# Ledger of designs, part 3: VH-VL binders against q9veu6r1to197

Target 1, 197 residues: q9veu6r1to197
Amino acid sequence: MYGMLYESVQHYVQEEYGVDIWRKVCHIIDCKHNSFKTHQIYPDKLMPDIAEALSACTGESFDFCMNFFGRCFVRFFSNFGYDKMIRSTGRYFCDFLQSIDNIHLIMRFTYPKMKSPSMQLTNMDDNGAVILYRSSRTGMSKYLIGQMTEVAREFYGLEIKAYVIESQNDISGGTAGPIKLTDGPLTVIVKYRLDFD

## First folded at step 1 (VH-VL)

Design n11 (framework fv_anetumab)
Fold by ESMFold2-Fast, scan of step 1:
Parts: sequence; C-alpha cells; structure tokens
Structure n11 (fold): chain C 197 residues (1-197), chain A 121 residues (1-121), chain B 111 residues (1-111)
Amino acid sequence: as target 1 above (197 residues)
Amino acid sequence: QVELVQSGAEVKKPGESLKISCKGSGYSFTSYWIGWVRQAPGKGLEWMGIIYPGDSDTRYSPSFQGQVTISADKSISTAYLQWSSLKASDTAMYYCARRSYSSSWYGFDPWGQGTLVTVSS
Amino acid sequence: DIALTQPASVSGSPGQSITISCTGTSSDVGGYNYVSWYQQHPGKAPKLMIYEVSNRPSGVSNRFSGSKSGNTASLTISGLQAEDEADYYCSSYTSSSTRVVFGGGTKLTVL
C-alpha cells in the first residue's frame, strides 16, 4: 500500500491518542520510518500491524482500530487535497457508490502501482445499498466500513449503518456472517449492507 | 482447519548443517507472521525470531542473531529454520507458531507439533 | 535481560481456584496490554489460553481468566479440573530488541 494511507493513520493517531501512543505503536511494529512518504510502497501487513499495536496500547478492539483508520484516510484525503474527486461523482451518496471503480481508475493515474479492491454495487434502494468487495488483502473489511461511513458523513451529510452480511477468507468477519475459506486462489470476499440514515 | 505441520525429528552430530520446516495450511500463508520458539529439554520457552512470508521481513532475538537463519518459501507455504553448523547446545524442541491478528500483538495460534533436534557426538 | 517472573509451581484441588502471577517491568507487562498465556501438557505444543491480558480464544473454557495490575499480570483458573494440570507460560510484548519475552513457566499440580 502507498505511504499516503500510512500518513493518514499516523496523523490521526497522533491527534486522537497523542504522540506518545504513536511512538509506542512504532516501537511495537519496529517501524524504521521517521515518517511515511506519500508515493512510496509499504508492505500491506503494516496496516493490520498498526491496528493490532494501537489496539494493545488503547484497549480498543482490532476492528475498532481498522474502522478508525478507514475514517482517518477519508479525513486526510478530504483535508489534504483530494476532496474534489469525491464531490465530482455527483450530489448523492449513491452517485459515489456507483463511481467507486472510476475513482480507483482516476487514482491509478497518480498512483500507478495501486492495488485497489474491487467494489461492486449489487443492489440499491431508497433505504440503502449492498456492496460486494473483493481484495487480495486480509484484515481490511472494517477499514472499508470506516471509509464508507466517513464519506457518507463528510460529503453527503448522511449517517449510515454499515455491516458485513457475508465474509470469505477475511480475518475480521465483521458483525454478521461467517468466515469461510475457499478452494483455489485466496481472495477476500465481503458483502456489505449500507443502511441510509 | 488452520494448522502448521513441522518436519520430523532429527539426530545430528556437531558441525553438521540442518534445515527444518513448518508448513502452513488452511489460511493465507503470506498474510501472517510465523515465529520460532525453542524449548531445551526440561526448560521453558525461548523466543528465536519471526518472519513475514509475504515479503520475507525477518526479525531475530539478539540471542539467536548469527546462530540461525529463518526463511520462507511462499510458493509452498513453508517456513524454515536453518543452522550452518550445529552444536550440542542446540539440542531442543523447536516450535513454529502463527501470530494471529485477532489476538494480542504477540499472541500465537496455532502452533506446530514441534521438531525435536538432538545433537550428540 | 531477564525473563518475566512466574512462580515455579502452584497447586490446588478439584473445584478450587488458583492464580498464577507474571511480573515484568514498565517496558513490557506494565507498559502494554500485550499479555498472553499458554498451556502446555507434557509432550505437546503450547496452546493459547488468554490474549491481550483478558481475552479468551474460541474454545477456551470461561474458567480461565486474565487480569493485570501495574507490572503484574495474573491468570486465574476457577473450578479446577484434573485436565488443567500442565505448565503455564505468560508472554508479553517488550520494547527491548527481542519484541517478545516469555515467563519462566509455572507447573500447576491438581492434587
């Protein structure tokens, strides 16, 4: 994953929990970086590693920390120069949901090595949406919930309830749905329900 | 089920080389750290080191740096612990264990069954 | 540096409660909520019983509980059963270069 994601985590962990907690997190994960470089690629394991370390330092669950990191990314993205991209998708949260794959395509112009998850809007009605998530990365299902929740709140004034309906090959599993291992190439598959308001 | 299966017992002489294995199954091998723990006969658990198979990031306990090599082959979901020249003091049970993200930072589950290494002249 | 300090042995009778202590410093047990406990029966690999001070993995009896006060973590086993007879090891994250430290182990005898 790009350093931008880790920059967002560092910034908001320091704001919410303080510099001393961030320092403890860095010691636990043996982070050799004084800071993250926006366009540098870092190991994917680093994101769940930071969540585990923060969890232990604060007493919050791993899932809570991953959700928090997802929200942090959107805030960082919004406050540090990328908010126009989200706003350009349309006036409504459903416009954003229909445009997620296009956002990923646009982001690849600036971040060509980005391995974004596949996001498919499978159903949508006035009361909510169902999204199918596919990724090669484990442990990210709650991070996605954080991102969706913060986008809805920040850009559309919507307070949504997001939860996992089904999960395969992911370590977090969410609040509903069993974790299943599949035969063949390991791909994390998560189905989310987003209830509007 | 998620499990780690280790190679069989070894009987060696001082000065010989050895490489023991730990094969993961039932999970994404490249997504979890694999740690190595030593237990000398009748003694407690000693931390040796850990590897992340996805990028081969390896961390050693200072007591074992330069004494052993930890590696992994992600194409066959197998981690390795290797000695270039065994000593009698290397006689011990060696365990591999997976670090779980749903556990504490250093909570390990599952564990391999262990590989007994006996080094005698 | 030194391993975490555990009593060498503890004993109890069926139905009783026993507690095993694990004492470290502010750079391990006292500084972080990364304490885990392992049960080891003779000839077998260790089994994770407690993680993050007080959480139980699926399948571990609720008779096992963990806690921490200052630099000392504790494992408590209530309703002691014969099958609980084993060696118990605590472990913690440490800010030292090893990152992981184990206690010396405690032999639990069920009389």
Scores: ipSAE 0.000, ipTM 0.498, lowest interface PAE 14.8, mean pLDDT 81

Design n12 (framework fv_anetumab)
Fold by ESMFold2-Fast, scan of step 1:
Structure n12 (fold): chain C 197 residues (1-197), chain A 124 residues (1-124), chain B 111 residues (1-111)
Amino acid sequence: as target 1 above (197 residues)
Amino acid sequence: QVELVQSGAEVKKPGESLKISCKGSGYSFTSYWIGWVRQAPGKGLEWMGIIYPGDSDTRYSPSFQGQVTISADKSISTAYLQWSSLKASDTAMYYCARQEYDFWSGYPYYFDYWGQGTLVTVSS
Amino acid sequence: DIALTQPASVSGSPGQSITISCTGTSSDVGGYNYVSWYQQHPGKAPKLMIYDVSNRPSGVSNRFSGSKSGNTASLTISGLQAEDEADYYCSSYTSSSTLVVFGGGTKLTVL
């Protein structure tokens, strides 16, 4: 993952839990980095390792920690000036959901090592939305929920409840029944329900 | 279309230095990782390391860390694998290959196009 | 010197189906959907046959299919043909101590 994801985690873990907790986390995972570089790539496993270590230090669940990290990313991302890009998608949260793939395309100009995940708004009603997410990465469901929750809260003043309703090939993220693919490639496919208010 | 062309076969003596090349064409060279894979005679494939030519971010397998240097010159779309002092055990076929990567991991996970290979023979 | 575990050899007759297994751990095959399979004919470079567990590149026959269960990935070749005779290697992303690990390879003989 890009170092910016880990910078966001370090910053907000220190802010919420304190410097001593972050030091314990680094000791547990044998982290040799006193800081992360925004544009440098770090091991993918580092994210769940930090979540497990923080869980051990705080008593919070692994899923809670992954969700927290997703929220941290959105807060940190805003500090790089991408808040204007998010707000430019429209005045409503559903406008943002419609534009996620375009945001990823724009981000590739700044982060050229990025291979964008696919996200599609599949239906919307007065009480919420359903998002279909495709990725090669397992275990990121709670992180994504954290990101969606924080975008809704920070940019649209909207409280949402997000949860997995179907998943296939997601090693730690889904408790819903698997989605069967009859034609086409095997990949992680997750359907999320986002309940509004 | 996409093509990776490697330098020709090399015959060297132990202690000599060597630099072999891999030239990419038909795609944006700075948008993909280039990996190096070794295959000793009659043996399987061993991943040696990767480089992202856009910023020269380089990662090595622990088995090859300090034994080889991977580099790239993006102005001529060419990646390199280099030894300061060859050993007889370096005798192998060396492949370069282009690697895709995931947004979340940022790391390559499969080799979609392969070079033809460079045979390196190290003998007295 | 640890590689993913594949059988050294497998054989079949034309028209039959065969399956090649690739066993790792939760830090590679079991932890990620980043499994790929390569075909290598004698004297040739490897060719990508399957990526992301079960995706086929354009030009690869649908006789080749991939799957995964737990720590074991599988390559299945249906309707065996003489040109399928080759060495097959699996590969996975790994988070343990290196970024990419290969299987030991399987020699497929078409009898």
Scores: ipSAE 0.000, ipTM 0.491, lowest interface PAE 13.0, mean pLDDT 80

Design s01 (framework fv_socazolimab)
Fold by ESMFold2-Fast, scan of step 1:
Structure s01 (fold): chain C 197 residues (1-197), chain A 119 residues (1-119), chain B 109 residues (1-109)
Amino acid sequence: as target 1 above (197 residues)
Amino acid sequence: EVQLVESGAEVKKPGSSVKVSCKASGGTFSSYAISWVRQAPGQGLEWMGGIIPIFGTANYAQKFQGRVTITADESTSTAYMELSSLRSEDTAVYYCARDYYDSSGMDVWGQGTTVTVSS
Amino acid sequence: QSALTQPASVSGSLGQSVTISCTGSSSDVGSYNLVSWYQQHPGKAPNLMIYDVSKRSGVSNRFSGSKSGNTASLTISGLQAEDEADYYCSSYTSSSTLVFGGGTKLTVL
């Protein structure tokens, strides 16, 4: 993953929990640098590792920390003009959700080194939506919830409640390893409900 | 309003390299992509590649992969295109243009830099 | 050869309409709705006319874009003398690259 994802985590962990907690996290994961380089590629496992370390330091769950990191990314990324892309999908959060698969498809073609998950709006009613998430990465399910929650809040003034309805092949910190598929590499499938406020 | 200003004309020998700059003013440099497009005398437009400064990701047309390098310096709001192993057929006007990662269309163009490759 | 096929030239009289085609494949024009049209006058940089198949880039409503299958079209109605120029289409591809058509010279008679 790009260092900008980790820069967002560092910035907001320091803001919410303080510099001493971030230093403790760095010690646990054996991070020798005080900062990440925005455009450098870092191992995908680093994000879950930071979440486990922060969980140990704060007493918050791994899932809470991953959710927090997803929210941090949206806040940080909006500083770079990403808000224009999100707002261009329409006036309402449901317009964004209808466009999300197209956004990820375009992003995948534009950023060949970035692995984007597949996301599809499956159901929508007056009270909320259901999205289907597919990815080769494990442990990222709550990160997505954080991203959706912050997009709704920051760009649409909407508070949503997001939760997993169904999950296959995903793992979180402290669980058993992923189940390998007989027909190919592990595919994580998660169905989310997003309740609109 | 965003403006793109390119570096001046170059005359190069075959086998050398050329590096063209594109300085952006107005707007937020990191909020968009920069593409490089060339046009040989009397010929059509040819996309060489582009860069998205926010991710540092550069994409190249297959024809130029291995010979072209596109970079960006956010501190100076400047994008660069370097083309190596120059041949006479690389004689062209080289344009930079503002591009978008979420839609098609390059809506702001530099004035063009003429590169002549001759012995 | 150009990756996208355009007629080399088209012509029309003042006040008439012309349509310029841009034909690709399922791996570009047929796939992404990421087709743009550019106008270029001699000695000048290109000017964006249409993006995302049919969206106007601040240009007159005389310019419109459409797509059917692997073919995109630019239509110019109410031809004016200043419309005389070269027109290029472009499309994003399944390999995350961009390709241009060969260009069409529009003559206004």
Scores: ipSAE 0.000, ipTM 0.462, lowest interface PAE 12.4, mean pLDDT 79

Design s02 (framework fv_socazolimab)
Fold by ESMFold2-Fast, scan of step 1:
Structure s02 (fold): chain C 197 residues (1-197), chain A 121 residues (1-121), chain B 109 residues (1-109)
Amino acid sequence: as target 1 above (197 residues)
Amino acid sequence: EVQLVESGAEVKKPGSSVKVSCKASGGTFSDYAISWVRQAPGQGLEWMGGIIPIFGTANYAQKFQGRVTITADESTSTAYMELSSLRSEDTAVYYCARESYDFWSGYMDVWGQGTTVTVSS
Amino acid sequence: QSALTQPASVSGSLGQSVTISCTGSSSDVGGYNYVSWYQQHPGKAPNLMIYDVSKRSGVSNRFSGSKSGNTASLTISGLQAEDEADYYCSSYTSSSTYVFGGGTKLTVL
């Protein structure tokens, strides 16, 4: 994944838990980087490794840490002027949900090595939406929930409750097992409910 | 700090309605949801419903749907819970509580003092 | 969908630890990380102790929360007389509502 995701994690872990906790996390994962470079590609395994280490340092669950990292990304993204890109999708959160693949497409034009997830708004009613998520990455379902929750809150003033309805091939939440990636067709499919109340 | 102050005790006859108020102070009313939770004498807590003032939407527990109406007046920072067709079984302490969203939501961190409603024959 | 299951009572001695369970289903406790614990002393409003499964609400670090599958737990270590109270769990549900457990009376021996 791009270094910007890890920059967001570093920044907000330090803000929320302090510099000493971040240093302990770096020690546990044997991180040789004093900082992450925004446009450099880092191993995808690094994200769950940081979550496991932070979990060990704080007593929070792995799922909690992954969700927190998703929220961190959106806050970081917003702080660097990318909020205009999100706001350009429309005035309402549902406009964003309909256009989320366009955001990833624009980002991929700028970051050509990014493996973008696929998102589809499958149902929308007055009380919420159902999103179908497809990706080659496993273990990211809680990270995705964090991102959606923070986008709704930060840009639309909407508190949502996001949860997995159904998943296929998503080996997420739990222990520090290896994260499996594929270079073929999308293999991880997750259906989320987003409740707007 | 946010405080929730509820209206005074009520004694009602069966078949009547009661409307309890909950006034918030010391914070932005739109930053949170207000839930209503009741407790009959010697019994446990029971969630009745809640309202998110910023969206103007209320949600109710199935047991109370059709008998309870939860509203909010943002100009006075006051939430209301009206329960109709009162029965003796509705005798309880009624609490309002701030449902904080945080990033995870799902918790009630500030509670009113409770309003005792007695339904007597 | 129904109320969450808690033991009606639990007892522990001063200085010991006690654990209170809260069991639901995949549509509440098992499906979401939005489990809270409330302490209630006689004649008082409930007080938030733990939220989002394990996060403390400014209370003593003697209180801790956890969750495994469909069961959430509240553990109180170093029991003190003031801990004697009723404890309630609460969870968000797939119907976008909240449900409470039946409550557990903690007696400090």
Scores: ipSAE 0.005, ipTM 0.430, lowest interface PAE 15.7, mean pLDDT 78

Design s03 (framework fv_socazolimab)
Fold by ESMFold2-Fast, scan of step 1:
Structure s03 (fold): chain C 197 residues (1-197), chain A 120 residues (1-120), chain B 109 residues (1-109)
Amino acid sequence: as target 1 above (197 residues)
Amino acid sequence: EVQLVESGAEVKKPGSSVKVSCKASGGTFSSYAISWVRQAPGQGLEWMGGIIPILGIANYAQKFQGRVTITADESTSTAYMELSSLRSEDTAVYYCARDEWLGSYGMDVWGQGTTVTVSS
Amino acid sequence: QSALTQPASVSGSLGQSVTISCTGSSSDVGGYNYVSWYQQHPGKAPNLMIYEVSKRSGVSNRFSGSKSGNTASLTISGLQAEDEADYYCSSYTSSSTLVFGGGTKLTVL
């Protein structure tokens, strides 16, 4: 993953939990990096490793920490003016959800080893939406929920409830549901519900 | 299915500049990084730099820093590489190539190459 | 350093196996799991064969990649005449740049 993702995590972990907690996280994961460079590529496993370490230090779940990291990334991302991409999809949150390209770009930015990544809006009504997500990476599904939640809040003034309703092959999923396997056996498939408030 | 189509061959005088274009067709441009790689006659591949359109960031190999500028125009799905202060050793085939900048880290789609000849 | 070290040439007989090495340092090959291998036939653009030690879809099972410490390797088994080409490795660097090896000419005898 790009160092920008890890910079966002470091910044907001230090802000929320303090510098001592960040130092403990670095110690647990044997981090030799005093800081992350925005454009440098770091190992993929570093993100879930940081989440596990933070979970151990705070008592929060792994899923909570990954969700937090997703939310932090959106906050960090907007500081660089890249929020213009999100705003270009339209006036309403539903316009953003209909933009498969913008969702796809966000997913590629945060999931570097995702094979043929896809995010598909499958259903939408006045009260919410259903999104189908495919990934080759396990453990990242809650990061996506964090991103969607923060996009809705920051750009559209909406507080949404996002949760997993079905998942296949994902180790950090919520309630398991029967998603028929039509792709490769290691493809993570997650069905999300987004309730609009 | 994405193809990269490069502009035609160029013959330039020493001290001038050249601007090569690379147009994407058959797919979305902005979700990928575009790198520029050159190859002098009988020599190996040499990475010059690349651009990540979604981030608006370009980076360059140290050897070319100050002489190369890489840009992208998303409205036309076209990337550009401009090399200034041309010397005879800049005679080479110039390739553009696509990489999933946060994914494969391998350049899976290449342009056909643009021959640039620098001669007096 | 800005370049990775490959042998200038390697040769093997039809049906034999051959291995091409790519040696760098902890700031490139040794520090990252992002080594790619390219095949180039005369007059053609390079073709991606291997990325991150994984075979590219559509590439023959005869090609495989590996990495140990600061050295990555491309192994070609069951050599065929069509494998005769130049092979290049590339790696991400700690300077957020990409660097290529010098290239290896494979001759199939």
Scores: ipSAE 0.006, ipTM 0.481, lowest interface PAE 9.7, mean pLDDT 78

Design s04 (framework fv_socazolimab)
Fold by ESMFold2-Fast, scan of step 1:
Structure s04 (fold): chain C 197 residues (1-197), chain A 122 residues (1-122), chain B 109 residues (1-109)
Amino acid sequence: as target 1 above (197 residues)
Amino acid sequence: EVQLVESGAEVKKPGSSVKVSCKASGGTFSSYAISWVRQAPGQGLEWMGGIIPIFDTANYAQKFQGRVTITADESTSTAYMELSSLRSEDTAVYYCARGEYSSGWYYGMDVWGQGTTVTVSS
Amino acid sequence: QSALTQPASVSGSLGQSVTISCTGSSSDVGSYNLVSWYQQHPGKAPNLMIYDVSKRSGVSNRFSGSKSGNTASLTISGLQAEDEADYYCSSYTDSSTYVFGGGTKLTVL
């Protein structure tokens, strides 16, 4: 993953938990990085490693930490001028949900090695929405919930409750189960419910 | 350290139901899988089912499908196992056990409750 | 009965080694590296010894686990009197459930 994601995590972990906690996290994961470079690629494993270490330091769950990191990312990139791109998708939160794949396409011009998940709005009613997520990365399902929650709150004034309805092949999803040894390459599939308050 | 405390012994009549509780203290409850395992007198261990509280998702062994219900209350860090239509062969010690939820599965049951004796007799 | 086959009993002398087998099928032991071993002393709850086929759960390095095809094995080296107990294997299955073996009574001679 790009260094921008890790920059957001470092910034907000230090803000919320303090510099000493971030220092402990770095020691646990044997982190050699004093700072992250926005356009440099770092191992995908680093994100869950940071979440596990922060969990150990704070007593919060792994899933809580990943959710927090997702919220942090939205706050971080909003501060750097990407808020106009989100607002341009439409007037309503569901317009944003329908436009996520287009946002990823636009971002790929700036971050050409980005491995973006696909997102599909599959259901919508007066009380909420259902989205289908597909990715080659495991462990990111709660990170996505954090991102959706923060976008809804910051850009649409909407408080949502997001949760996994079903999951295949994901370590932070509900009913995925282990991969059988004869199965092919991993594809993570997660269905989320977003309840609008 | 993490400890699981189960409810007290029960004596039940055939055809009734029993609900056993398992309260976790110390450490994380929600992101761990809680399994229910029973052991009849002089017999081996038998997995009944389990739940992952953060997802409110339960799985059951086929033998118990339709008779067992496993639930969790995150606000009290308590898991429950309810077994209905009790028979004399349901007489057993019922254990709850915690397993780390990793990559969508239970890894191993590293913390066990003390066991709840359920006796079914006429 | 149980889905996984273990010998009903095994015995070994103090200081020697003993191996307990756990045989399943391609729908459980053969397809997943999710085999655990539990030790149970009379009147006590089980204690996790090995998980993920070969990983020790804080126990002595005298305990080791392995798997070949549809059969998992627990090996206890340097047998001590306190190792005398019942041992159970378990495995994840294609049905997203867990099954236990029938248990093996270990006698230390």
Scores: ipSAE 0.006, ipTM 0.471, lowest interface PAE 9.5, mean pLDDT 81

Design s06 (framework fv_socazolimab)
Fold by ESMFold2-Fast, scan of step 1:
Structure s06 (fold): chain C 197 residues (1-197), chain A 120 residues (1-120), chain B 109 residues (1-109)
Amino acid sequence: as target 1 above (197 residues)
Amino acid sequence: EVQLVESGAEVKKPGSSVKVSCKASGDTFSSYAISWVRQAPGQGLEWMGGIIPIFGTTNYAQKFQGRVTITADESTSTAYMELSSLRSEDTAVYYCARHEYGDYYGMDVWGQGTTVTVSS
Amino acid sequence: QSALTQPASVSGSLGQSVTISCTGSSSDVGDYNYVSWYQQHPGKAPNLMIYDVSKRSGVSNRFSGSKSGNTASLTISGLQAEDEADYYCSSYAGSYTLVFGGGTKLTVL
């Protein structure tokens, strides 16, 4: 993953828990990095490693920490001026959900090595939405929920409840529902329900 | 040698606007943020705001929000700071300086400063 | 109105040591390790001396930085005549903003 994601985590862990907690996290995971470079690629494993270490330091669950990191990314991303891009997708949260794949396509011009997930809005009603997520990465389902929750809150004034309905090939802290093994390249597929208040 | 070269001195009337430029060399625009810092005569340093040119994102100090606009033109490697509704209290030397936005916030290269005088 | 508090002036004799303090709050100096120190000679732009609380920016090892709680400190040992200058601290203050101290005039006697 790009260093921008890790910059967001470092920044908001320091803001919410203080620099000493961040130093302890780095010590636990034996992190050689004093900081992260926005456009440099770092190991994907680093994200869950940071979540486990922060969980140990704070007493919060792994899933809570991954969710928090997803929320942190949206806050950080907004501070980089990408809030205009999110707002341009439409008036309603479901307009944003329909546009996520297009946002990833646009961002590829700035981050050409990005391995972005695919998201599809499959159903919508007055009380919520169902999205279908496809990715080559495992363990990111709670991070994605954090991102969606923060977008809804910050840009649309919505408090949502997001949860996994079904998953295939995803491995997270706390097993995410039924796993279907397939031959060929690993593709993580997760179906989420988003309930609107 | 990395340099930030600022535009020349300006004399402005109260109520007008001033736009100062800062031309960067080397990898500054691809790797660093640019901040604007001012210093009134005999006074201390005051951070006004900054921009990350590769993202086009800006952040401003609360005091200057609504009066300051910072922009960057990557094709010319030039950052700009425009300050509107000028008052005599805006008489100062205006510096641009670069810093890393992910590693630290220490400003390792500074422009020579642009004197802006707001008079009568 | 400076966000960080520095003494207006300090003085020391040639060869002696001086320490300049920079006091903020938990929302800047206390919670972050992004404190920088700048030296400014009359008529010149500031020069970065210390960043990340204690890292030297290519300057003499006579300059050292530290932090305890909400207070950062710059210590200059073996004072020389050319050290006479204004010294400013700055700190990251959240949300990609920076704040400066009011500055300290160092007189070398």
Scores: ipSAE 0.000, ipTM 0.443, lowest interface PAE 17.5, mean pLDDT 80

